VH-VL binders against p53630. Designs and how they scored, part 15

Target 1, 237 residues: p53630
Amino acid sequence: MNSKSQQQEQQPIVFVTGTDTDVGKTFVSTLLVHKWKAAYWKPVQTGIESDQGDSETLKNFKIAASTWQPPIFTPTYALQKPLSPLQAMEYEPNVDIRLLDFVVPEEWSAENPLVVEGAGGVCVPITRKLEITTDLIKHLIETSGHPVYVVVVARSGLGTLNHTLLTWNHLCDNGLRSHLFGVILNGEPNEGNVQALKKFGVNIMAQVAQCTTAHDQDMELHELPSVESLMTQQDVE

## First folded at step 18 (VH-VL)

Design r1
Fold by OpenDDE, last read:
Structure r1 (fold): chain C 237 residues (1-237), chain A 120 residues (1-120), chain B 111 residues (1-111)
Amino acid sequence: as target 1 above (237 residues)
Amino acid sequence: EVQLVQSGAEVKKPGESLKISCKGSGYSFTSYWIGWVRQMPGKGLEWMGIIYPGDDETRYSPSFQGQVTISADKSISTAYLQWSSLKASDTAMYYCARLGKWDDWLFDYWGQGTLVTVSS
Amino acid sequence: QSVLTQPPSVSGAPGQRVTISCTGSSSNIGAGWDVFWYQQLPGTAPKLLIYGNSNRPSGVPDRFSGSKSGTSASLAITGLQSEDEADYYCQSYDSYLSGSVFGGGTKLTVL
């Protein structure tokens, strides 16, 4: 018997999206994977011609406090160009991404949560039909058979208010309000922005940043909310 | 049933090299960390280091870094602890222990221990 | 010197309740890292007794209970039995040391 025996029976899928590219989705996903003892899946990876890929980045990121070895599942699609999936497909005419192609990896035992990292922001086009990340989230909700939740990663600094609110409202307007765990702000702490966002009804899950010391990284990991607590909060709302 | 079986007691002289073993069974050896813990005579437990046989990642306690080498042979589900040059102060019981999967740094199963005696 | 502090010894009569304390600091127990307890019977290897601060693995009697508060943890043994005579160790993680830390151990004597 282990601590996992106290967790909920039905494990969630948590989709990690962002307000933009390079806001720290991979980093945040890494933290969540270790915090929740979760598996990791990035359905669409672009830029493999020049980048090792986010899966490899996550795999190589070690946290001293964590002895978790995350199961990492292969992207359904891996595209060469470091562009949006739609744009990247322009260079690969034989690739035609469809939402139906995105099936939860069979290798996922559902014994632990699954963290799914999206490409870019919520309005990033994924298919030639101009379906966007939001549509992928909805697809997983409809087809996975698991509770699906969303975490929004945003920068913590100047300019994040507009982007965060636009993203948050977009998700809410698309019927995903009850699926939103919250926002994780990545960067230097900014209490002003935190308070401002909260006034708009945005749930701030955490503020994180890449740390230079193992101690700080450990503490940052520890301060993240448990997936159970987040799920409980959703049930109350 | 999860079991860790360690090699037998060792009697050595100062300056000699030594490699002791810990064989895991009853579980996927490459899916769990194995740690080594020292217990000097009449003293408490001291974490030395851990290894993940799946990729041979190792982590050492600062006190033992450079003093010992931890390795594993996944083909025979065996972890090792070795010294290049033993000291009398290395006299102790050495335990291997598996780390639990769901709890960070939890030693959930232990070997029976290997007594190492270093004397002139 | 052990990072976690335990009393070197405790004693009790059969049927009594005994408590073993484990005192840490802000970088381990106080930081919120889980505490584990191990029982080491004389001449044997340690055995997991408590995980996740207060959980008992299969086979561990409910006479054993763990708790954590602030920078300290505690192991309580009720209905003390002769077979409980052993050394008990607490263990946690320390973020400054980036590794596992043990208490100094407590020898429990059953009178």
Scores: ipSAE 0.914, ipTM 0.956, lowest interface PAE 0.5, mean pLDDT 95
Fold by ESMFold2, last read:
Structure r1 (fold): chain C 237 residues (1-237), chain A 120 residues (1-120), chain B 111 residues (1-111)
Amino acid sequence: as target 1 above (237 residues)
Amino acid sequence: EVQLVQSGAEVKKPGESLKISCKGSGYSFTSYWIGWVRQMPGKGLEWMGIIYPGDDETRYSPSFQGQVTISADKSISTAYLQWSSLKASDTAMYYCARLGKWDDWLFDYWGQGTLVTVSS
Amino acid sequence: QSVLTQPPSVSGAPGQRVTISCTGSSSNIGAGWDVFWYQQLPGTAPKLLIYGNSNRPSGVPDRFSGSKSGTSASLAITGLQSEDEADYYCQSYDSYLSGSVFGGGTKLTVL
């Protein structure tokens, strides 16, 4: 009656980052949460003065094939301005973001994976000490007590070769290659870009797009890789 | 022990309203979808709709959209199926069933059924 | 006229093996969506028999087994017993209908 993940004890944390803001991190996170029957956490949400936030967007996105209802955890920090967390704190002087405060939600049962969505891209500044999203990933690796992996979301089209390669190389240069599941391209399929990125050794996990029919959305979800297969591949390669 | 206990049989006339119930016990009522399945006399099973009592999200089969209302009262762990105006073609056995958490669309526990008879 | 096709009836003598087929299409079983099986004893509610194509819930004897291949699934019952006389339904998800579908049911008669 329970999924295969119920039989496993050390469930992974999968950090979803991107090449930029608005590349589709929340859409991809939603797909992964439903595919893996995972919980969701956005540790730092900005722009709440004009938006209900990414947790609400994920909660409201429905996939017909899925009846999974994800546990959704409250952001550790929620800031008003639609800026990087560092810049947004300039408008909220009572907020002082510290990496130490990012503790895996205690409500997470660890019966299933946890998808953690970052703010913006890998170099987005978070703290007044100029710590960036990459430092948050490292912090979770060091302190969570769980295996931690990274998924990079990138646009499928114009400019993605440059942005994706910069992001990928940055993560590798920071010692995170063994944690990288790969890249998910979001948007109109582009086989030329896929092949070009593969020549640089970038692992492309999938190409996805916001589908216009429930059928296409169901099949897109169905075709995503399992978290178990990704963990096995990363351990051996 | 997970149990779903449904309200008793109903005999109605066309045009009358009806609300039948399904009370869940032995599990966290707000953490599982509960659905309704129709079995017409001598026929097979067909899903009507599902509700997640935690936030009242509902989904209806196209054949039943606009024909019935599915609701839940989480304070008494009870789901409902309601008609505003019954038709003779609504004569059937109606089951409630819980969806399993780890398998999409799996009906893992079933109520005993409520027979609804609509005749003039 | 169901999306999943089952034989209307099957029969067997006590101790024999019977199978019940469930034939779908490329939009349901053939797309890789899971198959579930339910047993409905005379005058009772359906009961989960097989989930995830081949898994048995606690309390279901191992003489019941499920399998899936291509666009079809099969329920096998070995060591047939009189209490196995029931209606059996398969279920899957259909991606073109965007919803769950049940087979038309198979009446198993024990001779």
Scores: ipSAE 0.826, ipTM 0.916, lowest interface PAE 0.6, mean pLDDT 92
Fold by ESMFold2, last read:
Structure r1 (fold): chain C 237 residues (1-237), chain A 120 residues (1-120), chain B 111 residues (1-111)
Amino acid sequence: as target 1 above (237 residues)
Amino acid sequence: EVQLVQSGAEVKKPGESLKISCKGSGYSFTSYWIGWVRQMPGKGLEWMGIIYPGDDETRYSPSFQGQVTISADKSISTAYLQWSSLKASDTAMYYCARLGKWDDWLFDYWGQGTLVTVSS
Amino acid sequence: QSVLTQPPSVSGAPGQRVTISCTGSSSNIGAGWDVFWYQQLPGTAPKLLIYGNSNRPSGVPDRFSGSKSGTSASLAITGLQSEDEADYYCQSYDSYLSGSVFGGGTKLTVL
């Protein structure tokens, strides 16, 4: 039987971006998908000549406490070279990525949240018109018909203050502050970095790390905020 | 209407193999986990394992890992529980049950049970 | 040797209230994992009675209610009826066992 949870409210789209490549966007997306019982979509996947992609990584990551089987939607674009989408198109000249092509998958029933994982960071170029990941976020805000929020994934450790502030400020300067759920720090807990970022007005949603035991991974998943609590926080702010 | 219909009672001897079945109907069989739960005579419920027929992902309770095999045939919407060599201690009622989609580890619909008796 | 502890039996007269306890630990109920309750009438399969600690599926009378506090959960049955005579099981998830755990069951006798 179905819980009476999110069917009576417009279900959100949550865009997961990062301060850099390899900061843990797919791991964090996996945690959020299981916590929120969400669907998953990576709109642009590159590097498929050498990798099965982030959708397969998410599909194969198992969390013992979770029996959720996420709907996983096909990327709108999948390109061969492990480069930015713009650069990868140099090797596939018949591919012409347009923002208009990024339509929320029709298969998404909208009975649950949709987690959308971006390629690289917020300024990664996607189209030949030099539109970037930030432009994709704005496109989804304008065209999807759903509330859209943003989560920023950053390393927990050395260097993160600079990269997180640059990413956060860029998003705010682009009019996206009211869409930001916050930052998730990935890696060993670092309270000093958390407090420093909070002094700059950055909202830290959580600190996570990939755990070695199922018990610790279950606890980490359990402690993540609900999507409802994050939406309530935005209504107040 | 969601229904889980199990195969009939079995009387077996120690050392024999056995495969019992659970046919699901009234729902998308490949979209829900289905699991097996043992109830020994006069005892409570114990989960044995679960399978997701969509991709055959299986998880076993540590007590039953290596003791049974759980499988599914999605073409006929049927899950199976199988022993390669029965023991007298396997005498029990065996239920299949579907897991709910929106609540982790919730057993929302149950089959009628299959009584397995193993004795010399 | 159930991970979740239930009294072996409870009894009550028709019309009365009974409560069935389910005591766990910090790795299951105490960690905040949901509690489910099942009713098993004599000679029948278990049936879902309570999910998500306190929610009733369609068709379950409102005289059945569930609650959770700390490391324990409770099923309350008011207006006791003869057809309530059954075994009742609680269930939760346990993080150390990485799987579901059931209580030992409680036999409810209606006097």
Scores: ipSAE 0.838, ipTM 0.923, lowest interface PAE 0.6, mean pLDDT 92
Fold by OpenDDE, last read:
Structure r1 (fold): chain C 237 residues (1-237), chain A 120 residues (1-120), chain B 111 residues (1-111)
Amino acid sequence: as target 1 above (237 residues)
Amino acid sequence: EVQLVQSGAEVKKPGESLKISCKGSGYSFTSYWIGWVRQMPGKGLEWMGIIYPGDDETRYSPSFQGQVTISADKSISTAYLQWSSLKASDTAMYYCARLGKWDDWLFDYWGQGTLVTVSS
Amino acid sequence: QSVLTQPPSVSGAPGQRVTISCTGSSSNIGAGWDVFWYQQLPGTAPKLLIYGNSNRPSGVPDRFSGSKSGTSASLAITGLQSEDEADYYCQSYDSYLSGSVFGGGTKLTVL
């Protein structure tokens, strides 16, 4: 049996980017994957010499309220050094990442949304031609044949206003305004920052944090917006 | 067609061990959770636990944690519920049920049940 | 004893409308978790009747309907038939128990 929310004719691709590295993109992606019963794909993984990878992290993250088993697709590129893709490639001269290499996994049946996690922030270089994450998003918009949306993950605390606005405006200036679902703030609740960002026209999707109890984690998951509601909101704007 | 077929009725004595089975067919066995539900005579339904045969992840109800063991053999699309030492109070009907894919904790298909009678 | 509370029994005449209530708390139904309903005919295994609060699986007549509000859910049966005589169970998820919870069950008698 399929849930009504997943009976869409054309399932969306949702690109999860961030204001920086280590802002909680993997965590937020995990929540979204479970909330939306989505598949997961991280096109570029770095740091595999010392880290299990974000795919494994997502796979091993258990939410009691969720019985969803997310389809996880292999990264197109996996690099050894825990650096930006461009820098990591300096240690692997035989690897040459190109935007055209990023094709939606064939294993994705498109019966459910696809959450795509980016590496770092929007201006992180991913090719030797100095193409950045924003270019990857545009590539997916152009080539995937699916509706593509963007979620920005940002810290909730001090300093996030500048980083979030820079990221948000960057995406808008690059013609992606109509593709932006919103921002998810990760960390201790900060209503002041939420209100400030909203004054600048930033859509705040949710505030999340890593919880210490299963109950709180369940409730946090439940409070996330559905992908359907977000898509509907985009149609109104 | 999705089917869950359970093993036959069991008559046991207190202290004996028991392992009952639930065989799934008509779907990808490793892609769905299987749960066990107890129904004591004349009583309601009680969730016991679930297992995901794809990776053998198991979750138990607090009331049944340590009281039973849930396992699966994906090679033969079969889930198991077992006791190391039965009690008279374990007398009940036991159902296996599949969890739906898109709805969390939904039991969408049920086995026919296995009656377990424990008496001295 | 059950986390979700149901009336032990309800009755109705053929053709009548009956309702079965399922009362939870802030950690299950009240938290917004979906409610499911199951029908158990005498001597048989439970069968899924309602999922996602108000959805009917294939084969379930439209005279069965589910609803949810606040901390409670309700199953309504219109045009009651003799074949509807059965036990009915509500089920949801409880975030404090981190697992599935059932109601105590309601025996429906068709007079």
Scores: ipSAE 0.914, ipTM 0.954, lowest interface PAE 0.5, mean pLDDT 95

Design r2
Fold by OpenDDE, look of step 20:
Structure r2 (fold): chain C 237 residues (1-237), chain A 120 residues (1-120), chain B 111 residues (1-111)
Amino acid sequence: as target 1 above (237 residues)
Amino acid sequence: EVQLVQSGAEVKKPGESLKISCKGSGYSFTSYWIGWVRQMPGKGLEWMGIIYPGDDDTRYSPSFQGQVTISADKSISTAYLQWSSLKASDTAMYYCARLGKWDDWLFDYWGQGTLVTVSS
Amino acid sequence: QSVLTQPPSVSGAPGQRVTISCTGSSSNIGAGWDVFWYQQLPGTAPKLLIYGNSNRPSGVPDRFSGSKSGTSASLAITGLQSEDEADYYCQSYDSSLSGSVFGGGTKLTVL
C-alpha cells in the first residue's frame, strides 16, 4: 500500500566515508537516510566525553520535507577521546576493536537500506592491528550477505581535488571500484572541481551544503539520486 | 485492520475549550505520524498539523500554529486536537489521518471525522 | 485560496472519460514532490485514491489513473460510473510552506 513495494527485494548497505574528518559525513548521511528511508548505523563512535555523538546528531536533524523516522542502531564501539579509534583506544586499554565484532545490527529488518557511517577517511586505523576503514568496508562486503556500496563525502572547495582523487583511487586500487556509488561534494557549489573530478572518472552524485534554509534543505534532499537509480547504474557499468 | 476512530460530534459556544480525540488501532501507534485536517462546511481540506506519538514531535501548519494544540497519549493509542477558546469560525469537520511510513506526507488512513459546531 | 488549483466541478456521462487537473508551482509539483489524490464520497471521510503520482492502493479500480507533468498533475477516470460521483482532492508538499498542501477540490457529477 506504499511505494516501497516497488523497491528491489534485497536492500543495500551503503557505507559513507570521507576524505577527512569534519567533511560533513554525518550531514550527508542524514540526507541519504531521509532520501532513501534508510536505517543508520555508526559502528565506531569516538569523543563521547565531549560530544553527543553522530547518532544523536542525525536523530535530532529535522528535514521539513521528510516524515521519515530513522531506525538508529547503537555503535558497536563508543570511545571517550575525540581521536581516531586507534588513538582513542590508548586511553581505554580494555577496549580492543576487531573487525569480526562488526556485525550488521540484528534490529535491521532489511526492508530498507542501511546507511553506515565511517569514522574519518578511508585510511583511518580502527584496530590495534592497524586495519583501516577500507578493511571494514571489505568485511561488510564479505559477511553481510547484502549488496554493499560506498559513498565518498568530500569538501566542494579549493584543495578537495587531491584528497578526493586520492580517496577515490585508493578505493579503486583496493578492488572496490564496482562498489562505488559516487562522491557527494559538501560546501559551496564549485562547478570547476566537479568537472575536473569527472574528467578523472569520478562519479559526482550531488553537491550539497550545510546551513541552508529549510527550503534549500528540502530541495537538496529532493535532488539526491534514489538508491534504485544508483543500483541500476552499477548494473549497467 | 488499520482503523482511526474519532470522538463524537461537539456543540459548543464561543469561548469554551474543547478537546477531541482520535484512537488508532490495527497498527503500531508510536511508529506512524498522525495528523489533523480541517474541512469547513462546503469547503476543501486544510492540513492543520501532525504528531509522532513515538517522541511527541509535532509540526503545525503556519495557519494553525498557536491556534490549536496537538497531542498524543501513546498508552491508549490516542491523538488529540484541542482549543483553549473556540470561535464561531472553528465550526467544521475535523479529520484525523495517519501518514504512510514510506511516502512522505501521504495520508493513507482517515478517521470518520468529528463535527464541531460553535454557535452562540 | 488553495495552493494547488483544481477546477471546482467536472461532469460526465456514464462510460465516459473525465480528467481533473491539479495545477501547482515550482515550490510543490514543479519541484518534483509527489502528488496524492483523495476521493470523498458525499457525507464520508476522504479516501486515498492515488499515491506517488500514479500508484493505486489495493481496492482502487484501474479506471482511476494519475499522472504528473511540469507543475501540474491530472486524475483520469475512465468508464465513469454513478458511484464515482464525489469530491476529489489533490495533495502535495510545498517547500516554501514546509508542509502539506491540498487542492481546492473538484466536484464530479455523473450525468
Scores: ipSAE 0.872, ipTM 0.937, lowest interface PAE 0.6, mean pLDDT 95
Fold by ESMFold2, look of step 20:
Structure r2 (fold): chain C 237 residues (1-237), chain A 120 residues (1-120), chain B 111 residues (1-111)
Amino acid sequence: as target 1 above (237 residues)
Amino acid sequence: EVQLVQSGAEVKKPGESLKISCKGSGYSFTSYWIGWVRQMPGKGLEWMGIIYPGDDDTRYSPSFQGQVTISADKSISTAYLQWSSLKASDTAMYYCARLGKWDDWLFDYWGQGTLVTVSS
Amino acid sequence: QSVLTQPPSVSGAPGQRVTISCTGSSSNIGAGWDVFWYQQLPGTAPKLLIYGNSNRPSGVPDRFSGSKSGTSASLAITGLQSEDEADYYCQSYDSSLSGSVFGGGTKLTVL
C-alpha cells in the first residue's frame, strides 16, 4: 500500500454528471446527498429566469425520520437562459466563465463528502474557450486537494445503451476511468439494459426509480452503496 | 445572536382556547425546524412536535397528535402552539426550541418558556 | 424499553466527580442515534450541554464530558461546583416511536 495515502485521507468530492439533460441528475444527487450526509454544490446553474434551480429543489427534499439538512452552496455561476453555459453567456455578455473560478466552497467543512452536480452531459461546453464538463472535472481533480470521483446518471429505458456507452467511453478515454464510481440508472427497472451495459464493462452502481412518498424514497436509500464501499471498490479495480 | 422569545404567562379556565407564540431572531427563520417541549410542574421534558416554517411541514409526537396545533407565520418569524379546548392537565411550562441543521433532532437554542395555568 | 432511563438524583461534594447514566435500547441509542445532553438550572430554560455524544458547544467547560457505548450514554462532571446544581436530561431519537425522546432527568445536588 502507499504510505502517503494512508496519512492524507480526506472526504471525497463526487461529481454527478449525466448522459443528457433531464436524465435525473438532481434526483440522484439528492439521494446520494441524503445517503452520505453530504454537502451539495451545483457550480453552474442555467435557466434561472424560469426555474427555482437545482439547489432549491434539493433543499426542499425531506426524509421522514430525519431533521438533518444538507449544506447547500451557492452556484459559482447562475445564468438566465435554459441553454448550455456557453450559449447562455451570449445573453449575459458581462459573464465570462473561467475554470479557475470553480473553487470548492470554503464553507465546506470537509467532514462529509461533497456532491457536485454538473450541467448537462460530459461534453457540454462551459467556457468561451470551449472547455467542457469533463474539463471541469479534471480541474477539480487538479486543484481541490481532495479525492474526486464521478457518477454518471443515465435513463434506464430506451436509448440508454448508446448514450451510456458514449459517455462512459468518453470519460475513460480522458483518463478518468480510475475516478469513475459507475452509472446509476434512473427510471423503471430494465434488467436487459443492465446486463447489456455490464457486458461492455460498465459498472452499474444502482437502479433507482422516482417515488411519490418519502417512505418509498427511504427504501431506495438503503439500496445505494456507501461512499466508503465505492472508494474501496475503486482501489481494487 | 440567536434568540427565541416566547409570549407571556397565561391563566385560563378549562374549555378556553389559547395560542402562545415563539419569535425567532438572529437567524434565517424559514431554514430551521422549530419545536415545542412541555414540562409539567416538577416533571421532565416531553417533546410535543416540530415545524419547518419554510414549507410548514409539521410533525407531532404520538402523545400530542390531535391535542394541539403547531403553526408558523414566516412573515413575522413566529411559531405558535395552540389548544382549541384547554384541560387542567395542560398546566405546564411550554418551551420552544430550534433544531440544529447538522445533527438529527438536536435542540440547540431554547426560548425562556411560557407558563400556562389552567384552573377552575 | 424505548424510553431513556436516568437515575432520579445524584449528589457530590465540591471538587468531586459525578456521573449521570442514560440507559436506552436497540431502538434509540443502540440503533446508532446520537445522544444530546441538556442542563436546566433552577428556574431557567434548558440549555444545550453536549451534542453528538461527546462534543461541547462554545462556553461549556471541559469538566463536562459525554460518552456513548452500546445502548447507553454517560455524562461526567469533574471538579464539581455549586453552580452545577441543576437538572440534567439526555435525549435521542427513537425509531419505534418515530420521534425524539428525553430521559426522565437527573437532579444533581452539590453538597
Scores: ipSAE 0.462, ipTM 0.782, lowest interface PAE 2.2, mean pLDDT 89

